# Designs tried in a protein design chat: miniprotein binders against q8lar0. Part 2

Target 1, 344 residues: q8lar0
Amino acid sequence: FNDGLLPNGDFELGPRHSDMKGTQVINITAIPNWELSGFVEYIPSGHKQGDMILVVPKGAFAVRLGNEASIKQKISVKKGSYYSITFSAARTCAQDERLNVSVAPHHAVMPIQTVYSSSGWDLYSWAFKAQSDYADIVIHNPGVEEDPACGPLIDGVAMRALFPPRPTNKNILKNGGFEEGPWVLPNISSGVLIPPNSIDDHSPLPGWMVESLKAVKYIDSDHFSVPQGRRAVELVAGKESAVAQVVRTIPGKTYVLSFSVGDASNACAGSMIVEAFAGKDTIKVPYESKGKGGFKRSSLRFVAVSSRTRVMFYSTFYAMRNDDFSSLCGPVIDDVKLLSARRP

## First folded at step 1 (miniprotein)

Design e1
Fold by ESMFold2-Fast, scan of step 2:
Structure e1 (fold): chain B 344 residues (1-344), chain A 92 residues (1-92)
Amino acid sequence: as target 1 above (344 residues)
Amino acid sequence: SKVTIRIEITVPDPETAEEIAELLKEFIELLAKELGLEVEIEVEVRGDTVIVTIKIKGDPEKVEELVKLLEIWLEYLAKELGGRVEVEVERE
């Protein structure tokens, strides 16, 4: 498998009319490349759901997973390699819709939340380590609602091979530039959410853990202002949106943690404060954002007190985009470096 | 690349026609934004008929992608709503 959309990952190849009953797909193999289970609907963009009009984020069609419904595809992978799965999802009717994404035996259950974008659609990412030369990718709705058709919309399922980053003599922190991460579809301007994930080796953002209550957002330079290279992270939910990494340090040795703080050029304007941590040592970095891009560098000098030090970033305050007044947003961090302090 | 699409949709009642007109405009605007295309949309509702003229400008590959997706969506829409759809595409 190459990086990008899975075969028919955007669901633009649909079922025959004879395999449909209304919007429900009644033949489990009717959507090309996918095996279905349970109540699955094939939804054209603009489908009217009560008083809502459902707009599909990519192309003309998406699928909706009802009670305990699933979609599955078998993909060739390399045993021992790491991969990220990325997909678009939107909540439709229930207040607490969730999706379970899995490649057995690993899985994650993630809330589909409406706080990240005004359209209700967001890209979500998850990562796994291949245990064989193939992966059965399953997206499942664990919900059981009174309306059996109630469940999340899904579109644009993609995969990307991830390469584990290593520390170097020039930066003992892994993937500090965030250049290694989940697949970002060209011409999709929303970024990719990295939900809470405590396993850094299997993180969709290699080297980093998201142990916070809400996701961080992975952004690309084609659609956002990125301080360095092609990729960065936006801290979208104040203290509830944090990215962390544990690094090996020598007790008693002095280190310098340096990093860029900016804005994503997404109308996230206002007074922001990024707080950076190295163990118990911390620095608050004020940033006055115009929501039009730009950044500044900052650093934290500290003396390590243990053989491992936790590096973490979050934004002190919640912020909201001033072009929609509903989407969470925040400062961007990028180009994170941790070096032992050299004596002059 | 430059393409002009004229769409004529006839449905059972005028109230449905007004809803479809808004739906179609929103769908085309979303597709154009995602594909990085410049689009000019003119929508007219005449009783039970929706007339849409779309002028699309941009990368040839992306223009063709929008045209194909729109044709697929309109075919589905005609089936689901019990209406008639006529599409005319003029490529320059």
Scores: ipSAE 0.000, ipTM 0.195, lowest interface PAE 19.0, mean pLDDT 82
ESMFold2 (binder alone), alone request of step 1: mean pLDDT 79; pTM 0.743

Design g1
Fold by ESMFold2-Fast, scan of step 2:
Structure g1 (fold): chain B 344 residues (1-344), chain A 92 residues (1-92)
Amino acid sequence: as target 1 above (344 residues)
Amino acid sequence: SKVTIYIWITVPDPETAEKIAEELKKRIEELAKELGLEVEITVEVRGDTVIVFILIKGDPEKVEELVKRLEEWLEELAKKLGGRVEVYVERE
């Protein structure tokens, strides 16, 4: 039922000064709405820690999780419903920092990587199916660094109820327009990373699997150029950013897969090629991007050879934004349809 | 009402494909204007094949009229050119 920031999900309500030792929170219930475990720091924007400056993603405060530290919040949910969790995260000191996000018994370990944004922080999304009428949302640092305070910053924890994929007579693909997806923060223009996930019914992007080595990016029309509706997916890491869906097909029957290929208007300019797959059938769609938006439609006609067909998209080449020459970017995919052939 | 149409036309040569693409686009635009419908048209030529994507929005009766008249025209076109026509339709 939630659609937005969790109670004190932005950490702007902080501990009393008497519950702190430096930046360390010494009372495990001192941050309103959160239960803490381990070495947790409450970090004001612009805080200096040794030879580093800790950048808070938004607002005045964030939390940093040290070795084996956790934050937890119990929230009311509807048993059997699907939910996405989104949050901002940034590496602070170790080369390889990770966060484990869980709602027992399900969890995912997410690498916090700087390849997606030059700002040092990104939004990440994960999804779960509620097993009861409440969920214990836990974000944990599994790190074991020499400095026990070394760990990622977390900010802006939000949740959104997701509609489960439903059969339809209009489009064989579920959520082909990508309009169902995780919560997007209204004032953040970076999009939301959806890490690799092979379980389509627990995906933050209902109906779709991210079966690749790297994340895809979920983008909104208030900050990006979106071909259709309000939401789309950007394939940010070449062949290592892919979305897939398995659909039921009739062997011997002819189908048409159609889709939009575009530019997110994020300074991602140059020659791009999107490759679309329907089982073994494929098409390469060239797109010359100016980094200023726009799109074109393409299609792939194929004859099904199996009762199940995998539909997949990725970008053939790596690309980088031309305004920073370091952040990964790529073509946008949207408005995906799979239709049965009708003989005239 | 919202209807999406895909049209695939295979003809003897690429020059014929290009001419058919232009004629098809004009015909669809004229018919949509006559019926007071919103259309979004994308036409792609791949060698000897013409691929047309049409998104139609408007009054359900008028949308069905456009679909019917377009299918009738495409049947006649296929007979005249000795080509192949496939039509895919998704109705919302």
Scores: ipSAE 0.000, ipTM 0.324, lowest interface PAE 13.8, mean pLDDT 83
ESMFold2 (binder alone), alone request of step 1: mean pLDDT 81; pTM 0.751

Design h1
Amino acid sequence: SEVEIEVETDDPEKALELVKKIIEEAKKRGVKKIRIRVRVSSEELARKIAEEIKKIAEEEGYEVEVEIDGDTVTVTIRVKE
ESMFold2 (binder alone), alone request of step 1: mean pLDDT 73; pTM 0.642

Design h2
Fold by ESMFold2-Fast, scan of step 2:
Structure h2 (fold): chain B 344 residues (1-344), chain A 81 residues (1-81)
Amino acid sequence: as target 1 above (344 residues)
Amino acid sequence: SEVEIEVETDDPEEALELVKYIIELAKKRGVKKIRIRVRVSSEELARKIAEEIKKIAEEEGYEVEVEIDGDTVTVTIRVKE
């Protein structure tokens, strides 16, 4: 199976000149490893479209999906295993562009929004469970605009096997360090958006649900300040970016939830408050960010009242980066532990 | 770094167009510091790209530092004053 870019996932192997009309690809198999449907364009970096210059996130080429267009690749996978699909996408023309990502029978519709990065492009992640020894990975533009070529730009399609979430040491919480997650493209410094989802078994962030209105951002230590290990989560949209996990607890037993609150070193400066929940018990953790990295630890001691307890984190306030004056940002959460406490 | 961008390309002309676009965008938005890292297929290509990026950034009024490590070019651009 693949762990990284799909074959020609970066679209650097292109169609022959004879299979093109301008930027439009007219042969449905002309882009190596991909099967095309509808109006698909092969876009070189720096391509001029009116007053806009299209920037390709990785390499020299990307594809643009027009009205109801799609790209498909059949990949060998292990039946019963979980995989994440990660790709870069940018909105090009309409105010409301979306991409439908699927491996039948599972699918998700992702809004391609400019609120996360001022450059207009972001990495998005989605996860699926393999139902057979192969997967047909389809990325589809469900949009219908007056200009049939109007649609999102896509690049850097990657896949990574995900391991089932498991408790580690005495930590009841799964994947508390966020070290298991979607593939982060080397040499892309923007982090990976994890769109809203309500099912942790199919989450690109194993063990965690994103039930909020907006995505959370998955960040790596090569490009950001990460409190522990190599990965963490940035809560980029205040109360509208939240991660949650439901854990098994014993009613009447005392537990301690501990975690790191930090700064991603991404020019996200200001007064921040992270609120952590364990059921109805909560703690507000103030953090004064300088936008240059660093973290502190906090903890919440509580008595479980049910056999299942919801652990959740969000940021109280919206914040924006002070280097581009528009991108959403926020505090970093990492190294989350839920341990049974001894009273004596 | 205020803004950090990582890119991988085998085509030096496309790398130069991308860098030029990023500089233009940063100038329009008032960004004061940009770090661009470009990975290419060879050290010879990295040196060529580094020379051209430095020329473009200086023409736009930026102070620029370029570092080459094998097939990787790191460019740090600062807005003068």
Scores: ipSAE 0.000, ipTM 0.095, lowest interface PAE 22.5, mean pLDDT 80
ESMFold2 (binder alone), alone request of step 1: mean pLDDT 73; pTM 0.644

Design i1
Amino acid sequence: SKVTVEIRIETPDGKEYEFEVEVEVDDPEEAKKIAEELAKELAEKLAKELGLEGEVEVKVEFDPETKTVRITIRIKVKEK
ESMFold2 (binder alone), alone request of step 1: mean pLDDT 64; pTM 0.478

Design k1
Fold by ESMFold2-Fast, scan of step 2:
Structure k1 (fold): chain B 344 residues (1-344), chain A 84 residues (1-84)
Amino acid sequence: as target 1 above (344 residues)
Amino acid sequence: SPEELRKLLEELAKELGLPEPEYEVEVEERDGKYRVTVRVGDKEFTAEGDTPEEAKRKAAEKALEELKKEGDPELEKLIEKIES
């Protein structure tokens, strides 16, 4: 597999009417290319379910996973290679809905929260390292709600091969430009959430860890203001959204950490403050945002005290977009460089 | 784009042997016209154009011209040390 939607990843090829009871799919192979388990619903756009109208973000159909329900697809991959899985998800009924994404033996539980987008739909990404020439991709609802049909909506399941970058003699940070990252669904303007994770081998953002309480947002230059190249990261939840990387340094040697801070041109306006860390050394970078794009470059000069130095970014700016007053937003980080200083 | 302006400034700084500059780029749209402001250190350069690309190029040229003038004494010292 290369890049893009999995076969029938957008669920536009649906079950036969004879395989359905209302919206419930009663045959585990009725949705082409997918194997189902548990209470799975096939949801047409605009469907009314109880007190809610279920919105499909792209195309005419999506699926909803009830209590303990799963969808699974077997995909050809290259053993030893890294891949990201990206999908759209929306919470429907319970306050704490989650999805477990797995390629055995690895898995991650992802909270599906409405704080990131006013529409309720967001793209989420997770990564794995292939252990064989195929992968069984499973998306599972671990929920146990009173209503067994209660669970997240899912649409647009995609995969992308990741190429973990190696450090260079010029920049010892890996993937400082954030150009290596998950697949971005064409014509979706919301960006891609990278949920918290502590294992960099399973990060959909190669080289970087998200060890914060909330996701960071991966943004593209077709829909956002990106300081460098085609991709960047937005720190959407203040100190609860952070990216980190551990780099090898020489104790006693002087280094310069430089990076861009800006706004995504997404109506996120205000007095932003990004904090950058290199071990215990830190700098606070203020940025007055008008929500119309633009950036500034800043740097932190420090002397390494260890053979390993943790580089980290977060923001103290906790705000919502001024065009919907409900979606979390924040400063953009891009073009991160860590260079040894030669000049006294 | 602000990205193109950044690359242009970085390439010039590299060519002149100067350290990477601290800078900001702001873009404003007014009635189909664009105003781009580039801040480098304590200096500010503004240009307007009918397209974002025109405004960015004009602002970049103003910033580049100033950086080039100020880099002259430091460029001499840097080249001397590199060659040695």
Scores: ipSAE 0.000, ipTM 0.275, lowest interface PAE 15.8, mean pLDDT 81
ESMFold2 (binder alone), alone request of step 1: mean pLDDT 70; pTM 0.631

Design n1
Fold by ESMFold2-Fast, scan of step 2:
Structure n1 (fold): chain B 344 residues (1-344), chain A 82 residues (1-82)
Amino acid sequence: as target 1 above (344 residues)
Amino acid sequence: SPEELIKLMRAIWELFQKLGDPEKALEAVYELAIEAFKLGNPDVIRQALEMAKDLAEKTGDKEALERIIREVKEMLDELSKS
């Protein structure tokens, strides 16, 4: 099944020959289900642009967005519901390529960086809360390069409904197991990057905000070692990959924050330290990784000083995978629980 | 910047990989000093200078040592004034 893909989200249905000049699509409706703007190319797998080979992440075709180019699709949604949009992207020529993903009036600008994967492409996700029974999904290249065709490659655009979990008496944190999150494309083993976000409505990871300078990675148990259940988060860029959640606490009351620290089984080996915060209270959790999976549990007991407490996790320093010696990686966090020390 | 920090981390890793070849290691130490300067970290620049002195003694390359000392000192002086 292709559940989660927008109609023709993988771009395998392409333009007619008469609607193309070389790789350029000259008719704005030529790619089925999509409305195009600006310089858009339809790229077959293995295409050479001079001495550069453009990597198509999935299937036989992808699209490349040139200067100020866009792709847009209008879809039916349920007003008030939350949705994640996930897509593959790769830099092609400029040193600083970006994509702006939007559902008006909200948008996010995502740097497309090569530091996360040696394959040349990564999956990115963003979320929105539906304001009406339809949404115009727009992916736009804000770049202005000397070569008007220069811009990111995009493939595998997917959307799914998000069902944010609620706090319970057994865990006052929302989505502490990270089991609710963005759609993971079938047969893709790279995980999903969740770029920085400062608003809960825009987080593809319900309950959690990525207020750091770089993305965190969402991983699945079919391709990675996950401490609990089917999903977890990898802190891939040291202190610049952080997940945070603000919870309601009672000043003077004692709480216990517990969590798993592990290894994604992605060749991220070495001495790691995860730092966990509950307001100003903190604990450093050393983890010796062999890059082959496994985890341990840790906890932080603290007394709340405020009616709201920020819970946050990051890794102390950068690490790189030892199988490619270039891709950022880090420890896995999972099964996060915050409980009152007093129960009825 | 975050990208400059990643470049610094890569430069440190490259240096450790080349420690068995003093001539290649000496050039890697110089690259480390440049990345540390871009990041504004004088402590790493000082460490790079000490490593450059040790590696130059092993290679006997007096000209490379004099060049590196001059350039790294200028980097330290710039950060001290900023």
Scores: ipSAE 0.000, ipTM 0.110, lowest interface PAE 23.4, mean pLDDT 80
ESMFold2 (binder alone), alone request of step 1: mean pLDDT 71; pTM 0.618

Design u1
Fold by ESMFold2-Fast, scan of step 2:
Parts: C-alpha cells; sequence; structure tokens
Structure u1 (fold): chain B 344 residues (1-344), chain A 81 residues (1-81)
C-alpha cells in the first residue's frame, strides 16, 4: 500500500443519480471503492439541511453517516505491519456524536468534538496491526438519534504505514522526536488529532500513549512552528491532553529528561506552563507565547526508583487561539530525550 | 478545566487565570496586572460575564471558552480606551 488517500478516500467519485434518493445513497456499492450500510448521505459542499449549511473543507463532496450507518473498504496490507487510518470528521446535529473506527478484531470509539477547530472539521487518527494481507477498514456511526440521518460528516480517508517504536542513539525513549506518526493530509493546516488510547503498540503516535480525557494534536512543519524536524505534538486541552511513555530504568541510577517547549505559531498566545513527569519527579516549565512560533529547551534530572519509569507531559491550563477565540490550543512539546547521567 | 491568558499591550501586562472544577462547577478567577485598578475592573467584568454564562446553562468547558473570548475583548477595549 502507498501512504496517502485510500482509493476514492476523498469521495470525489460519487454515485449515479439512479442510486440516489435526494442526498441518500440507496445502493450499497454506489460510491466507488466503498461498501455502505445504513443511512448514508452523499453531501455536496454548501448543502442546506434545515438550519445548517454543510461545508466540505476540501473537494466538492463528503459522506454523512446516519444512525448506525457505516462505510467499509478492503485494502491490501502486509501481515504484521502497523498502519494509521486518518480521516476528517465534523459533528452535524447531535451534542454527542461519535465514530467507531475498526479493523476487526480491533476498534476504537472516538467522540467528534467541536472544541478543536473553529470550522468544526478536524482530522482524527487511529492505528491497527495487520493480522492478514488484507484489512477491512470500517468507519461506523454508533449513534441512535431521533433523526435517522443525524450523524458525522467524513472526508479524506487515508492510511500510512507506521514503523515500530525502537531505541535510537543513547535515547531510551522511543520516537522522542515525534517524527513517526499518522498521515497528514496535504494543504490542511489544522493538524491531526490523536484521541485517547491505552495501548502504545497500537498508537498512531508510535511509542506514546494518550491516556488523557481529550486528544493531543499532531502538527507538521509545513503549517506550524516545529522545534525539531518535521513533526511535533501540541498539548491542546490543558491537563486533559497528555502524552506518556513507560521506559526501562535502573533503580538508583541518575537520568536526565530533556525536551523542547514551544509555540505552534497558531495564535496561541499567553503564559503557558508545561509540566513534565518522570515517575513522581516533576518540573514546571513556564513559556511566554506570542503565538508566532519559537521554543526553548528544558531538563529534569532525577534518580530512578523503579525498573520502569513513566514519562508524561501535559499543559497546566486550557488556552484558546486568539484569532478565533473558540479553538483549543496549547504549548508544543518536541525532541524528548532520556539519557543516563553521572550523579551530581 | 483551566484557562490562562497573558496579554501585553502598550507595555502593560495582564495575566488572567480561570479555573473551573468540572465535577462541582466551582469557578475561580485570578487577575494579575501591573495596573491594579485595571485588574480589578477586568475581574469585576469577568464576574458579570460568568453570571450570564451560568444563567445560559453552559457546561464548564463552554464557560471557559466564552470567558476566554470575552476577556481578550475586554482587555483590548480597556487598553484602547
Amino acid sequence: as target 1 above (344 residues)
Amino acid sequence: SEVEIEVEIDGKRIRIRIEIDPETGEIRIEVESDDPELAEKIAEEIAKLLKEALEKGLSPEEIAKELAKKVLELIKEELEK
């Protein structure tokens, strides 16, 4: 599989008029490359539905999943390899819309929330391990609303092969630079949300767990200020956006955790505090953001007390972008290193 | 849920911290400025906005968002005069 959009992943190839009833698709194979189930609508950008105007952020068309509706595509993959699925989604009508993304037997239910982008559209990512040379990728709306057509809009379904987490030169943290991560849709400047997960080997951010209540945002250097390399993580929802990794340490040995704290150049201005943890040891790193980019480096020296140590980062406070006053934002973390050090 | 905003306009710094306990709904507002009179005026206005948001039945997260937006507008208005 080549990284990028799935065949007709952007839904620009649509159903025939004879397979449509209004916006509803009535033939389960009418959208090329996709198998449909339930109430599925093919939505042109600017479509008026009651009091709302449905906007497609890229291209001319998107798909809306009604009550218990789903879309499915079978893709060739390599058994034993890890892949990320990334897609754009927007809430349309209910207060609590979700999408269930799956490659059997694995699945995740993710809330589609309007707090991350002023347009209501965000990219979401999930990861799976291929159990055969084919994967059935299913995106399903588990919702049951009064209006059976009520459900999230979906667009731009893409996949990327993920490299397994591995130790690098003297850094006992895996993927400390965040350079391994999900596919980023070209020309979309919103970043990619990585929803909470409890298993780091199935994480779309290899090596890292998102155990917090809300997503962290994966950002790229083409659209944001990134301290090192091409990728970084933005801690967008205060203490509710956290990344963590458990590393092997030797009790009684001294270590230094070092990392960059910065600003994504996304109008997230103000006083910020990143709190870094190594087990029970912690440091608060204040950062004065002008919303125009930049970063500084910080470090935490500690003595390990266990054979495994949890490293974690979050932002102390919620923050909002000062250009839309609605989107969650926060400090950027990057270039995380954990090295053994001699005792002071 | 916590929101912290720091703004510098015409060399004057204003730091605002809003803490909302999602379980109890308790809200705390702290305003720091090198101009104590301005800080008091901003804090009083934030309290009014908070009352309006609570009367609307907004969630703690929605209150935090609305307060952050209006706080930035208030700071700009006061410093522009």
Scores: ipSAE 0.000, ipTM 0.173, lowest interface PAE 18.6, mean pLDDT 80
ESMFold2 (binder alone), alone request of step 1: mean pLDDT 70; pTM 0.572

## First folded at step 2 (miniprotein)

Design a11
Fold by ESMFold2-Fast, scan of step 2:
Structure a11 (fold): chain B 344 residues (1-344), chain A 87 residues (1-87)
Amino acid sequence: as target 1 above (344 residues)
Amino acid sequence: SPEELEKLFDEILELWEKADELIEKLNPDDPETAEEKVMELAEEAYKLIEEIDKLDPSNPEQLKELADKVRELKQRIEDLERELKES
């Protein structure tokens, strides 16, 4: 597989009228490239579901998964390689809708939450290591509601080959620039959520763990202010959004952790504070944001006390964008470097 | 050649990964010196990565010296892995 949308990942190739009953798809192979199970609806943008208007984030069509419903696609992959899966999802009816994404035997259950974007749509990401030369990608609604059609909307299913992060002579941190990450759909300005429990082979942000209570947001330079390169991370929920990496250090050796702090140019304004950690050593970095972009560099000098040091970032700034008053937002971190301190 | 340099770089990263795996397998009863040895091997792997950036790929003597150091590091990691399995 090449990087990007899966075959018919945006669902713009739809079922024939004869394969539908209302919005329900009654033939399990009627949506090209996808195998369906359970109550699956093919939803045109602007469709009314009860008193709700269902908005499609890309193109004219999306898919809605009812009780225990699934969509599946078999895709060619390279055994031993790492891949991220990214998809757009929105809650439609229940307070606690979830989606289970899997490549057997591994899976992750993701809450579909409206705190990240006021439109209700967000991109979510998950990663896996290929165990064979093909993968059966399954997105499943584990919900059981009284209305069997009740469940999340899905659109824009994409995949990207992830390259293992490598230390360099200028940075012993892996993927410190966040340039390796999940697929970002073109012309969608919301960024990509990297959900909690993104650890090891299942992290769509190679080298980094998200062990916090809420997601961090992966942002691109086409839609946001990014301090370095094309990608960065936004800490959207204060202390509840954190990224961490464990690095190998030598006890008694002095290191310098340096990084950029800024704002995403997304109308997130205020007195921001990013806290950076290297083991027990910490620094608080204030940043006065006007919500129009920009950044500054900061650093933390420390003496390693163990053979492994946990580097972590979070913010004490918990706020919403001032243009919608409902979407979580926060400071951007980027260009994270850790290197041995030079002698005086 | 650039191809030989990339091969050595990949070998060094594989050795660093093996050293990292050995640290995770150390148990509370392992001697302190075993942890120190693994840390030393990881530091040497990082130094070899730094040497790669300074190399002239068209200089066969420099490539041979790097290849010799990679072989030595590989042997030391394999020796330590055997030691830890026996302990």
Scores: ipSAE 0.000, ipTM 0.194, lowest interface PAE 13.0, mean pLDDT 82

Design a12
Fold by ESMFold2-Fast, scan of step 2:
Structure a12 (fold): chain B 344 residues (1-344), chain A 87 residues (1-87)
Amino acid sequence: as target 1 above (344 residues)
Amino acid sequence: DPEELKILKEMIEWLKQFAELLREILNPDDPELAEELVKYLEEAAKFLEELIKELDPSNPEELQDLKREVEELRKEIDRLKKELEKS
């Protein structure tokens, strides 16, 4: 498999009318490239569910997973390699809808939250290590509601091979430029949520942990202002969105942590403060955002006190986009470097 | 040192808030993620305890306050563990 949408990952190739009852798909193989289980609906853009209109994230069609329903696709992968799965999802009826994404024997249950986007849908990412030359990608709704059709909308299922961070002789941090990360859907300006995780090796953002209660957002230079290269991270939920990496340091040795703070050019305007931590040392970096891009560099000089030092970033305050007044947003972090200090 | 003490206190407060929030919203269907987040908090608390031990005792009241705050963090982590074991 190459990077990008899985075969029929956007669900634009649909079932025959004879394989459907209303919006429900009756034949478990009726959606090309997918194997279905349980109550699965094929939802056209603008479908009305009672008084609600279901939003299709991309194109004309999406899939809705009802009670304990699943979609599955078998993909060729390379044993031992790491991959990220990316998909868009939106809640439709219950307050605490969730999706279980898995490649057996590993899985993660993700809460589908509406705080990140005013449209109610966002892109989510998850990573796994291939244990064979194929992977059965399964997205499952573990919920059980009175209405058996109740469950999340899913669209735009994609995969990307994750590679070791590009080597550098000056930076002891891995993936400091955030150039290695999950697949980003072309022509979509919403970014990709990286949910909380604690496994560095299996993170969809190699080298980094999302240690916080809420996701961080992975952004691309085609749709956002990115300080360096093509990718960066937006700290969207104040202190509840944090990225961290533990690095090996020599106690008593002096280091310099440097990084860019900016805005994503996504109408996130106002006064911002990024807090960076390295061991017992910290710096608060104020940034006046106009919501139209730009950045500045900052640095923190510190003496390591341990053989392992935690580097962490978060934003001090919550912020909302001023073009929809509801989507969480925040400052952008990029080009993070940790260097051994030299005498001038 | 006064600025350093303020920063440590802010870190401890953030970790306490994080532990409290995790206790309220952890998904009982994902014990692996829950256990890993608890281990992260334990590691962070241990790191703070080591930092506090290395601080100069020239301000003993502030040091006692920091030690008390880290002990509070430890208690929140223990509460989180007990909630997860019941789930």
Scores: ipSAE 0.000, ipTM 0.101, lowest interface PAE 22.2, mean pLDDT 80

